# VH-VL binders against Chromophore lyase CpcT/CpeT (cpcT), part 36

Target 1, 201 residues: Chromophore lyase CpcT/CpeT (cpcT), of Paulinella chromatophora (Freshwater filose amoeba) (b1x536)
Amino acid sequence: MSASLSQLVHQLSARFNNQQQAFDNPPLYAHIVVNCRPLVHLLPGSLLIEQSYAMDPLKPYRIRVLRAQTRDEKLIIFSYSLSDEQKYWGSVYEPERMLKIEEKDLQAIEGCNYIVRKKNSNFIGEVEPGCRCLVDRKGVTTYIVSKFELTNKGEMRTLDRGHNPVTHEQLWGSLGGVFEFNRTTDFSKEIPYDWIEEWKK
Key: E = the ipSAE of ESMFold2; O = the ipSAE of OpenDDE; V2 = 0.75 times the mean of E and O plus 0.25 times the DockQ between their complexes.

## First folded at step 18 (VH-VL; framework fv_dargistotug)

Design b5 (from w1 with heavy chain Y109H; at its last look DockQ between E and O 0.70; V2 from the best seeds 0.71)
Fold by OpenDDE, look of step 18:
Structure b5 (fold): chain C 201 residues (1-201), chain A 120 residues (1-120), chain B 106 residues (1-106)
Amino acid sequence: as target 1 above (201 residues)
Amino acid sequence: QVQLVQSGSELKKPGASVKVSCKASGYTFTSYDMNWVRQAPGQGLEWMGWINPRTGDTTYAQGFTGRFVFSLDTSVSTAYLQISSLKAEDTAVYYCARGFYGGYEEFDHWGQGTLVTVSS
Amino acid sequence: DIQLTQSPSFLSASVGDRVTITCRASQGIDYYLAWYQQKPGKAPKLLIYYASTLQSGVPSRFSGSGSGTEFTLTISSLQPEDFATYYCQQYNNWPTFGGGTKVEIK
């Protein structure tokens, strides 16, 4: 499990881009950049994740801190929001700026953790069940249905949907379906040695 | 809208071969995996295996190795199931079903099914 | 393989009734359980996945619950179009289906 955790964090620690997909089918897929970079000064498994449109990478439409851990013999990615998150926008491009994030700035988001399975050397993650991962988008509250596949070849596939908490009707999500990302930058070398040592215990 | 359209019913003699097609539309064919499910007359559902349209990799469930072959023609977004050396017990409706990750997902879209009847 | 046992195998009910179908797994499957509806001569239709997530387009009268080895599908108020056979399916390991529950009109 510890080896899997280490592998998961290594594979997550990257910049991903769906450029090819977006270029091939612009009407269905926006050009998205996902940055997932280790927060080396925080607890092991901590990653800053920013999702942005490629045309405006410094203004993420989503910013979170993820923390991959093992709990009860399961791989879980805990999700945290950032207090005053705007001041950290684009910080994934400025490692020194990321150091300003402190543990006290993290707020756990109930119901938004990812349960991760390892299958055939790939990782499959899904937002935990219960329809509790609530988000407010433009004044409309939805719960997130989200899954991802992370391959050992540097590919990431994601499928995100927003559903009405009462009727369960899907209210948002990509028209084309699965987003397909490729790894463009490796941040895994930034993973602190002490994290790795901790995971070996 | 997502659609999986399968080829028509087949009537075969024992020992013959059949090839069922499943044409996908309304989504990127290579973005999802394709599963095959069998249902004998009046019986339940049985997962046969899956094929990865991105890589071509196949996995067959126990009992579906040897005579059963999954294949693809990505140029026309079509998956195929070939059954050789047909037996009477192969009589069933065969479904293709879309999944996010082969073998470890729910099947959100299904073909209409193809009845394969094997009789002397 | 993981065996799924559905109960009951047959269920007679009337329009408006609350219907509950149970699916028991031979071992823990966490939340990786789906429910399908199948009508005669038709392909199965996904209703619920991840134990409790309603598939888009499925009426809210359908709901799923459970974890580990015990799962339930509930139809809060049975409608005429709901008479069908229902299957549970696990995908924690290689997929397997339950034996099905036929919901018939009383």
Scores: ipSAE 0.663, ipTM 0.897, lowest interface PAE 1.2, mean pLDDT 94
Fold by ESMFold2, look of step 18:
Structure b5 (fold): chain C 201 residues (1-201), chain A 120 residues (1-120), chain B 106 residues (1-106)
Amino acid sequence: as target 1 above (201 residues)
Amino acid sequence: QVQLVQSGSELKKPGASVKVSCKASGYTFTSYDMNWVRQAPGQGLEWMGWINPRTGDTTYAQGFTGRFVFSLDTSVSTAYLQISSLKAEDTAVYYCARGFYGGYEEFDHWGQGTLVTVSS
Amino acid sequence: DIQLTQSPSFLSASVGDRVTITCRASQGIDYYLAWYQQKPGKAPKLLIYYASTLQSGVPSRFSGSGSGTEFTLTISSLQPEDFATYYCQQYNNWPTFGGGTKVEIK
């Protein structure tokens, strides 16, 4: 439904950090900032996401474009990489640089989309089935299991781990692999009204 | 290594109470929800509900909203199931099982089970 | 509640056999189905989740397939340790379990 899609994009359009978790558990959890901000000039539901250490906000360890859509009455977040990622580092802090990102710069990441369910007032999402979201780590190809929960209070939990695609053995994603974030800045007012109107069709 | 270790078997009279414990280790206790599952002798599995260790909120399956109470003590990474006013029909093995988001997930780790026997 | 019907409820098989167990849901559950193995006196053990994803540490002779309302668990070549009761579980909503399939020695 369009109402759930609008809510999902609103709740995603924020800055999150795990400061409480990091300060309570300094050797176990790095202090991470996640910025997720509307790319208003691209297709509806497009968000720039940058994940960085709080000490180094202009050098994210991951930058992606997400596109939230309803497909067959299901919420799906499509995942895209950017050609020449380093060129766009820090763009979430500079709207004029965000506007330079074009559709032609996006490369779909096969098998890495999230299927999202709304349960009660929370969104829960998981990488699509098939074990096809691949990443190399230490010379070994792994598939990613990635889960998130967004609460109606702006809390976000994430779980990421990597598995051997033949044996399904977990190869990474240690005890400290579950991150617990709180919403600290709201970007949802930047969501274009024409996206909301398009979703009502 | 993730472990859920439950308290030992209980023999009870009708009308008594019992409190089953489930101690977690090998992971951050508050990162996963805790579910309870019942299995009467010779029967299948029946989900009873879950507790959210981050908020203390509980969800009880239909039929478990009365005499069954979930609780937890995060300081010792332990979840509890309390059953009051025990009846013979409560005779079962009770399992704890973790899920990343309550019962809207698979249960990847289970306790060994606690047999509660209620006899007159 | 979403009802799960397992078929068969009882299966007699020999070591080396290929075994297929079916789980049918009373309504669509997409891919939100798990399979468990349970031996007498033991807790259930997760085998498969998300309909087809093998849990870490589970032998590759186990596989799962299906979506929507029809799902299967397959054991390609039974081993002595595979004689057990198997349960499906849906988690599209509040979880429910199938009635179980007991796999015994022929």
Scores: ipSAE 0.756, ipTM 0.899, lowest interface PAE 1.5, mean pLDDT 91
ESMFold2 (binder alone), look of step 18: mean pLDDT 92; pTM 0.941

Design b6 (from w1 with heavy chain Y101W; at its last look DockQ between E and O 0.67; V2 from the best seeds 0.73)
Fold by OpenDDE, look of step 18:
Structure b6 (fold): chain C 201 residues (1-201), chain A 120 residues (1-120), chain B 106 residues (1-106)
Amino acid sequence: as target 1 above (201 residues)
Amino acid sequence: QVQLVQSGSELKKPGASVKVSCKASGYTFTSYDMNWVRQAPGQGLEWMGWINPRTGDTTYAQGFTGRFVFSLDTSVSTAYLQISSLKAEDTAVYYCARGFWGGYEEFDYWGQGTLVTVSS
Amino acid sequence: DIQLTQSPSFLSASVGDRVTITCRASQGIDYYLAWYQQKPGKAPKLLIYYASTLQSGVPSRFSGSGSGTEFTLTISSLQPEDFATYYCQQYNNWPTFGGGTKVEIK
């Protein structure tokens, strides 16, 4: 599993863009940029993830710290929120600002971890079951249903939805379906060597 | 809205061939995989395999190799199932079903099914 | 292949009843299980996936639970339109279906 973990982190460590998809079908797909960059000074597998509209890349609509680990012979991506997260908006473009993030700033988000499996050299991740990943958006609480596919060819596909915690009705999500991203920048070379060595143990 | 519309019922003789079509609409055809599922009269569901509309790659379940061929016409968002050398035991309703990630996820939308009857 | 065994094969119930259907896998499939509803002459309809996630548009009276090798579909209060055959399906490996459970009017 160590090899798979290393591979997963390498493939996650990138900037992704759905520019082509948005261009081809603007009414259905917003132009989104996803940055997932290693937090090299934190525990192995730590990544800062920012999701932004392409028109405003320094103002993410979602920012989290992800930590990919093996638990019970399974790949899990743990999700953390950041204390005073606005301090770090756009920091994926400024590595020196990322270094200011400390372990104490991370708060685990209950029910929002991703269970990851490897299929045909691709990784498939999905928010853990139980409908427990609650988010508050503009005063409305929903639970997140989210899955992604990550390929070794630089492609990422995502499907995100929000559901009412009581009725389970879908309240938000992409009208067009799956978002399709392509890797535009590789951050995998920033992965510390000591992480890799740790994973080989 | 997502729709999968299949071709009409077929009546064939043993040894003949049949080609069932499944036309997709309401979504990006190449963003999802297409699965085929068979259901013999009064029986359960049996997964036959899948085709990747993006790459054209196919995977056939055990027992569905040789005489069964998946194909595509992406220009019209259509998937096809061809069965050659038809046998009586091929009599069944055949469904196309949309899936994710190379057939490793649930099937969220289904065609209405195509009855293929093989009789002497 | 992974075998799925549903129980019972047939279930007689009345409107308003709480109905529970079980699906057991021959090996661990984590949470990668879906439930479908099929009515005569119609295609299967996805109800639940990932063991417990309700498909959009499906009434909240349907729920799924379980992990590993044992799963359950529950209808909290059976409605007239719920009389049908239900199938479980795993997708941890090559997809396989359970034998089905026919819910009939008592």
Scores: ipSAE 0.771, ipTM 0.924, lowest interface PAE 0.9, mean pLDDT 94
Fold by ESMFold2, look of step 18:
Structure b6 (fold): chain C 201 residues (1-201), chain A 120 residues (1-120), chain B 106 residues (1-106)
Amino acid sequence: as target 1 above (201 residues)
Amino acid sequence: QVQLVQSGSELKKPGASVKVSCKASGYTFTSYDMNWVRQAPGQGLEWMGWINPRTGDTTYAQGFTGRFVFSLDTSVSTAYLQISSLKAEDTAVYYCARGFWGGYEEFDYWGQGTLVTVSS
Amino acid sequence: DIQLTQSPSFLSASVGDRVTITCRASQGIDYYLAWYQQKPGKAPKLLIYYASTLQSGVPSRFSGSGSGTEFTLTISSLQPEDFATYYCQQYNNWPTFGGGTKVEIK
């Protein structure tokens, strides 16, 4: 399990890009860049994630802190929002700015953690049950159904949808399909040695 | 809208072969794995395995190796189940069903089923 | 393989009744369980996944609960169109299905 946690954090620590998909399917898929990078000064497993359109990389549409941990022999990615998000936009490109993020800036997001399983050398993750990961879109509250797969070859597939919490009707999401990313930059060498040592205990 | 449309029913003699097709529409075919599920007359559902359209890799459940072959043609968004050396016990409805992680998840959309009848 | 045992295998109920179907797993499967409805001559239809999440387009009278080894599908007020066979399916590992529960409307 601790070896799987180290592998998960290594595979998450990257920049991902769906350029091939966006190039091949311009009417259906926006060109997205996902940066996920270790927050080396915070608790083990902490990662800054910024998701942006490729044409506007310094204005991410989502910025979060993730914390990958083992709990009761399960792999869990805890999700946190930042108390002042816009202050940190683009920090994933500037490690010195990442160092300014403190534990006090993190707010746990109710119901938005991912439960992760390792299957056939891949990691598959899904937002925890309960339909409690809520987001407001255009005046309507939705819960998020979110799934991902990370392969040991650096591929990442994601499925995200929003549903009405009462009717369960899908109100937004990828009607045309799943976002498909390739690893374009490796940040795994930034993972602190003391995190790896802690996980071996 | 997501749709899986299967080929029509088949009446075959023992020893023959059959190839069932499952054409997908309304989503990117390579984004989901394709599963096959069998239901013999008056019986429950039995998972047969899946094929990964991104790699072509197949996984077969116990008891479905040898005579059962999954394949696909991504250019026409179609998955295939071929059954060779048909036996009377192969009489069943065969369903295709999609899954995001192959068999490690729920099957949200199913084909209408293809009845294969094997009779002397 | 993970075995799923459904109970009852058959039940008969009146329109408006509350119906409960149980699925028991031979080992822990956390929340990785789905429920399907199958009407005669039709493909299965996904009702519930992740133990308790209602699939889009499914009437709210259907609900699921449970975790670990014991799971329940509930129909709060049985309707005439709910005549069907119901199957549970686990996906903690290679999928297996329960034996089914036939629901007959009196």
Scores: ipSAE 0.722, ipTM 0.882, lowest interface PAE 1.7, mean pLDDT 91
ESMFold2 (binder alone), look of step 18: mean pLDDT 92; pTM 0.941

Design b7 (from w2 with heavy chain Y109S, light chain Y31W; at its last read DockQ between E and O 0.88; V2 from the best seeds 0.85)
Fold by OpenDDE, fold request of step 21:
Structure b7 (fold): chain C 201 residues (1-201), chain A 120 residues (1-120), chain B 106 residues (1-106)
Amino acid sequence: as target 1 above (201 residues)
Amino acid sequence: QVQLVQSGSELKKPGASVKVSCKASGYTFTSYDMNWVRQAPGQGLEWMGWINPRTGDTTYAQGFTGRFVFSLDTSVSTAYLQISSLKAEDTAVYYCARGFYGGYEEFDSWGQGTLVTVSS
Amino acid sequence: DIQLTQSPSFLSASVGDRVTITCRASQGIDWYLAWYQQKPGKAPKLLIYYASRLQSGVPSRFSGSGSGTEFTLTISSLQPEDFATYYCQQYNNWPTFGGGTKVEIK
């Protein structure tokens, strides 16, 4: 499992872009950039993730700290919000700014962790069971249903939807369905040796 | 309004071949994998395998290798199931069903099914 | 392959009844369990996925619970349109289905 954890973090550590998809079908897919960059000074498996529109990459519509770990013989990506998160916007483009993030700034988001499986050399993950991952979007509270696939070729597919907590009806999500990203920048070389060593244990 | 529309019922003799189509609409065809599920008369559901519309890669369940071939025509958002050397035991309703990741996800949309009857 | 055993195979009930169907897996499948409803001559319809999440458009009277090897589908108050066959499906490994539970009118 430790080997899989290492592999997962390596594959997540990248900049992803769905440019081709957005260009091919602009009415269905926004042009999105996803940055997952190791927070090298924090606990092993820590990644800063920023999701932004390509036209405004320094203003993410979503910023989280993800921490991939093994728990109960499962691969789990724990999700954390950042206190005063706006001051970290775009920090994935400025590593020195990421260093300002401290453990105390991380707040666990209950119900928003990802359970990850490895199938056919790819990683597939989904927000943990239940309807507890709540988010407000335009004043409407929904629970997040989110899936991802991380291929061994560096591609990433995501499916994010918001559902009514009471009726479970889908309220938001791409009409086309799945966002398809290509890996454009590799941040895996930034993974600290100390993390790798720990994962070998 | 996701829809999977399959071709009509087929009546074949043993040894013949059949090709069932599954046309998708209401979503990006290549964004989901397409599964095939068989249901013999009065029996349960059997997963046959899946095809990846992005890569064309196929995975066949045990018992559905050789005579069963999945294929695609992405230009018309259609998946196909071809069965060759038909046997009486192949008589069943065949369903296409989409999944996020092959057979490792739930099937949230199904075709209406295609009855294939093999008889002398 | 993972075997799923549904119980009961047949269930007679009346409108308004609380109905519970059980699905047991031969090995742990975590939460990767779905429930489908199938009516005669129709394709299966997804009701519950990931053990407990209600598919969009499905009435709230349907609910799923369980993890590991034991799962249940519950219909809090059976409606006329709910008489059908229900299947559980695991997708932790290559997908397999339960034998089905036919819910009939008493």
Scores: ipSAE 0.916, ipTM 0.956, lowest interface PAE 0.6, mean pLDDT 96
Fold by ESMFold2, last read:
Structure b7 (fold): chain C 201 residues (1-201), chain A 120 residues (1-120), chain B 106 residues (1-106)
Amino acid sequence: as target 1 above (201 residues)
Amino acid sequence: QVQLVQSGSELKKPGASVKVSCKASGYTFTSYDMNWVRQAPGQGLEWMGWINPRTGDTTYAQGFTGRFVFSLDTSVSTAYLQISSLKAEDTAVYYCARGFYGGYEEFDSWGQGTLVTVSS
Amino acid sequence: DIQLTQSPSFLSASVGDRVTITCRASQGIDWYLAWYQQKPGKAPKLLIYYASRLQSGVPSRFSGSGSGTEFTLTISSLQPEDFATYYCQQYNNWPTFGGGTKVEIK
């Protein structure tokens, strides 16, 4: 399982964008950049993720800390919010600013962890069961269904939508639905060797 | 509104071939994988495999690695199942069903099914 | 392959009854289980996935529970449109289906 965890963190440690999809389908898909980069001073498997429109990369619409771990022989990506998100916008472009993020700034997001399976050379993941990953959007509370597939060729597909927690009706999520990303920058060389050693234990 | 519309029923003689189509609408065809499921008369559901519309790669379940061929035409958002050298035991309803990760997930949308009858 | 055993294979019930169908897996499949409803001559319709998550557009009288090897589909108050055959499907690996449970009018 330690080999699969290391591979997952290596493959996640990258910059991705959906430029081909966005340029081929401009009315349907926004041009998105996803940066996912090791937080080398934090617990093993910690990654800063910033999701932004390509035109405005320093103002992400979503910033989170992820922590990939093995629990009970399962791959799990734990999700954390930051206590003051705007303070850290753009930090994925400035490693010295990333170092200012401390463990005390992380707040676990209840019910929002991803359960990950390795199938062949691909990782596929989905937000944990229980319908407890809640987000408010313009006064309406939804639970999130979120899925991803990540290949060893640097391809990433993601699907995100929100549902009414009582009726389960889908309330948001695009009709095109799936974003298709390719790797453009590799951050896996930044993964500390002591993370790899810790995973072997 | 996601919809999978399959071609009409087929009556074939042993030894012939058939090509079942599954036309997708209401979503981006290449964003999901396409699975095929067989249901013989009076029997349950049997997964046959899937095709990845982004790469053309196929996976066939055990027992479907010979006369059964999955294919695609992305220009018309259509998946195909071709069965060659038809035998009486191929008589069944054939469904297409979409999945986000091949067969490693629930099938949230199904075609209406295509009855293939093989009879002398 | 992961074998799924449904119980019962056949169930006779009246409108308004609570109906319970079980699905047992030959090995652990965590939460990777879906339930389908199929009426004669029609395609299966997804009811429940991820063991307990209700599909959009499915009435709340349907519920799913379980994890690991044992799973249950419950219909809290059976309606006339619920008489059908129900299948479980695992997707922890290459998918397999249970043998089905036919729910008929008593």
Scores: ipSAE 0.782, ipTM 0.904, lowest interface PAE 1.3, mean pLDDT 91
ESMFold2, look of step 18: ipSAE 0.759; ipTM 0.900
ESMFold2 (binder alone), look of step 18: mean pLDDT 91; pTM 0.936
OpenDDE, look of step 18: ipSAE 0.835; ipTM 0.936
ESMFold2, look of step 19: ipSAE 0.708; ipTM 0.890
ESMFold2 (binder alone), look of step 19: mean pLDDT 91; pTM 0.933
OpenDDE, look of step 19: ipSAE 0.878; ipTM 0.945
ESMFold2, fold request of step 21: ipSAE 0.764, 0.769, 0.773; ipTM 0.903, 0.901, 0.902
ESMFold2 (binder alone), fold request of step 21: mean pLDDT 92, 92, 92; pTM 0.939, 0.937, 0.937
OpenDDE, fold request of step 21: ipSAE 0.914, 0.905; ipTM 0.956, 0.954
ESMFold2, last read: ipSAE 0.760, 0.777; ipTM 0.902, 0.904
ESMFold2 (binder alone), last read: mean pLDDT 92, 92, 92; pTM 0.939, 0.939, 0.938
OpenDDE, last read: ipSAE 0.912, 0.908, 0.908; ipTM 0.955, 0.954, 0.954

## First folded at step 19 (VH-VL; framework fv_dargistotug)

Design j1 (from b7 with heavy chain E105Y; at its last look DockQ between E and O 0.86; V2 from the best seeds 0.80)
Fold by ESMFold2, look of step 19:
Order: structure tokens, then sequence, then C-alpha cells
Structure j1 (fold): chain C 201 residues (1-201), chain A 120 residues (1-120), chain B 106 residues (1-106)
């Protein structure tokens, strides 16, 4: 499992985009960039993730801190929000700004962690059970169903949907469509050696 | 409106071959993997394996590694199951079913099934 | 291979009854369990996945619970359209199905 945790963090530590999909299908798929980069000064497995439209990379529509760990023999990506998110927009492009993020700035988002499995050399994940990852969208509270696949060749597929907490009907999200990303920049060399040593214990 | 529409029933003699089709619509065909499930008369459900339309890779369940071949034609959003050297015990309804990644996710859409009858 | 033992294999019930069906796994499967409904001559229909998550379009009288090795499907008040065969299926590894539970009119 420690080898799988190291591999997961290595494979997550990258910039991804869906340029081919977006250019081939402009009415159906926005051009999205996902940056996921090690926060080397924080606890092992910590990654800054910024999700943005490609035309506006310095104004991400979502910024989070992820922390990949093994917990109770399961591979889990814990999700954290940042106090004062706008202060850190674009930090994923500026390592010295990333260093200003501190543990005290992180707020755990319970119910929104991903349970991850390694199957056939690929990582697949889904938001934890319980229907408790709540977001407001267009004035309506929904719970999120989110799935991903990540290959060791830098391919990433994601499916995100919001559901009514009472009826479970889908209210928004990818209708019949999956976002398809490829890795364009590798940040895995930034992973601290100390993290790798800690995971061997 | 996801739909999986399978080819019609087949009556075959032992030793023959059959090819069952499963045409997908209402979603991007390559975004989900295609599984095959068998149900012999009066019996329960038995997973046979899956094909990944993004890579062409196949996985066959134990007992299905020989005479059973999964294939696909992405240009017409269709998956195929071919069974060669048919035997009487191959008599069953064969379903296609989609999953996000192989058989490691739930099957949220199923074809209507294709009855294959093998009789002397 | 992970074996699923479904019980009972057969039950007789009346409209309005509360029905529970159990599925036991030969080893831990966390939450990777789905329930399907199958009517004669029809394909299976997904009811519940991830142990307890209701599929979109399925009536709220259906619910699922459990984790690890023991799981239940509950129908809070049977309706005429609920008389069918129900299957559990694990997907923690290569999928396997339970033997089925046939629910018939008493």
Amino acid sequence: as target 1 above (201 residues)
Amino acid sequence: QVQLVQSGSELKKPGASVKVSCKASGYTFTSYDMNWVRQAPGQGLEWMGWINPRTGDTTYAQGFTGRFVFSLDTSVSTAYLQISSLKAEDTAVYYCARGFYGGYYEFDSWGQGTLVTVSS
Amino acid sequence: DIQLTQSPSFLSASVGDRVTITCRASQGIDWYLAWYQQKPGKAPKLLIYYASRLQSGVPSRFSGSGSGTEFTLTISSLQPEDFATYYCQQYNNWPTFGGGTKVEIK
C-alpha cells in the first residue's frame, strides 16, 4: 500500500488539460486546466490543486489542498478548503507563494474525501459514501457524486454530478459526458525525499 | 437517455459460432467500459468480463478465457461478443452492461439481452 | 473470487409488507455492493450502489445498508410492481453476483 501511495502522489503531481476534447467539441466541453502540485513544507502527501478555465488561469474556479494518505489500510485523498481562497489564486504557478500556505489555513471538508483503489496499474476514485459532500449550485443544495480514473501514462477521466439530497435525482453535471485530460507538465520531481522515506515506514 | 440495443435471438447448432452486437447511444461510447453478463435459463447472473473502448484491452473472467471474444467498432458505437465452437451449455441470455471502469463500478445501463439457444 | 450468499432465496409477501433481503460476502468488500431488480424476460435494473446510494429514478421505498461483509436491501412498503427477483453484486474486485431472491405474491 505504501508503494501505491507514493505512485498516486507522483501521478497526481502534474498539470492536466482537456485541450483536444475542448477543441474538438467546443459547444460541449470547456477548456479546463487542472494543476496539482506538492506543498513540500506541509504534511506528507499535501498537494495544492487549482482548477481553472484555460482562458483565465490565474482565477481558478476551485482551489483546494489535498492530502493523500493511507488510513485504516485504505488509500484516501483528504480534502481541505483554504481560509481566504482568493489570496492564494495562481499560487500553483509561483512556488514562493505556495510556501506561504500554512497548516492553520486548512479546513477539513468532511464528507468530500475520495476513496481510491489501484486496479490494473490505474488509480480509480470516488467521493466517499454517505451523500454528505454538499455544495450550493444555482441556489440549490446538492450532494456531489464524483469519479475519476488516473493512468500511469498521464491520462485522467473525471465525472462530476450534483444530486438532490432527498430524491437523489441528478440536478446538474456531466450529462453522458466524461472530461478527458492529458498530463502536460510533470511536478513529481518536486516531491520531497522525506515524504518517500516516511511512507516506507 | 442512455440506450444499449442488442441484436436479436439466435438458434444455433453445436460447433457453430455466434456474434452478438450491442449498440450504444445517448453517451460518448468511449467514456465507459463495456461488460458482458450471462444468464443461463432459470439461473442467476454471471459476469463474463469487459472491454475498454479507449485502449481495446479486454479482461475475461475465469471460465471465459477461451471461446469468448469481446470486440468493438467505435465508428458505430458498437460492442460485440463472439462465441465460437458453441456447446449446449452456452444456451443463455447474454447482456451488455456499461461501467465507468471495467467491472469495478456499478452497471447503470444494460442491453435488453440476446437469447442464444444451442440445440442439436 | 468473492462469493455472495443471498438470503432468503425465495419469499412470499403481500402488497404493503416491509421486505428485507440480505447479502453476505465471503470477505470484506467495503461499500462496493450494488442491488439489481430483474423482472421476467427483462434486463436487470440498478436500484442501489455503493452499498446505500439510491440510483436516480428509483423510488425512495428502496434502501440499502451495510458495509464490509453484511448488506441488506429494504423495501419499506411493497407495491405490485416490486414482485421480481433481486440480485446483489460486489465490485470490490472482479464482479460476482448473489444467487438471487425471488419475491412473489403471497
Scores: ipSAE 0.739, ipTM 0.901, lowest interface PAE 1.5, mean pLDDT 91
Fold by OpenDDE, look of step 19:
Structure j1 (fold): chain C 201 residues (1-201), chain A 120 residues (1-120), chain B 106 residues (1-106)
Amino acid sequence: as target 1 above (201 residues)
Amino acid sequence: QVQLVQSGSELKKPGASVKVSCKASGYTFTSYDMNWVRQAPGQGLEWMGWINPRTGDTTYAQGFTGRFVFSLDTSVSTAYLQISSLKAEDTAVYYCARGFYGGYYEFDSWGQGTLVTVSS
Amino acid sequence: DIQLTQSPSFLSASVGDRVTITCRASQGIDWYLAWYQQKPGKAPKLLIYYASRLQSGVPSRFSGSGSGTEFTLTISSLQPEDFATYYCQQYNNWPTFGGGTKVEIK
């Protein structure tokens, strides 16, 4: 499990891009860049994740801190929001700015953690059970249904949907299906040695 | 809307082969894995395996190796199930079903099923 | 493989009744369980996934609960169109189905 945790964090630590998908089918897929970069000064497994449209990478439409850990023999990615998150927009491109993020800036988001499984050398994860990961979209509160796959080839697949908390009807999400990202930049070399040592215990 | 449309019923003799098709529409074919599920007359559902339309990788459940072959024609968003050396016990309805990742997620869309009858 | 045992195999009920179907797994499957409805001559229809999430378009009278090895599908008020066979399916490992529960008219 410890080895799997290390592997998970290494595979997450990257920049992903769905350029090919977006170019092949622009009406169905926006061109998105996902950055997951280690927050080396925080607790082990901490990653800053920014999701942006490729045309404006410094203004993410979503920014969070993820922390991959093991709990009860399960791999879990805990999700945190950032206080005054705008001050950290685009910081994945500026490591010095990332260093300004402190533990006190992190707020756990209830119901938005990912439960991760390792299957066939890939990692698959989804938002934890229930309908508790709430987000307001276009003035309507929805709960997030989110799945991802990290392949051993460096690819990432995601499926995000918003559902009505009462009727459970899908209100938003991918029209064409799964977003398919390719790994374009490797940030795994930034993972502190101290983290790796901790995971070996 | 997501649709999986399968080929029509088949009547075969023992020893023959059959090829069932499953045409997908309403989504990106290569974004989801295609599963096959068998249901013998009056019986329950039995997962046969899956094929990844993006990579072509296949996984077969125990009992469905050898005579059962999954294949694809991505140009027409179609998955195929071929059964060779048919036996009477192969008589069943065969379903294609979409899944996010092989056998590790629920099947949110199903074909209407294809009845394959093997009789001498 | 993980075996799923449904109970009961047959259930007679009337319109308006509260119906509960149980699915037991031979080992822990966390929350990776789905419920399907199948009517004669038709393909299965996904009702519940991830143990408790209602599939889009499914009436709210359907609900799922449970984790680990014990799971339940509940129909709060049975409707005429609900008479069918219901299957549980786990996907913690290679998928397996329960034996099914046929809900019949009393």
Scores: ipSAE 0.805, ipTM 0.931, lowest interface PAE 0.7, mean pLDDT 95
ESMFold2 (binder alone), look of step 19: mean pLDDT 93; pTM 0.952

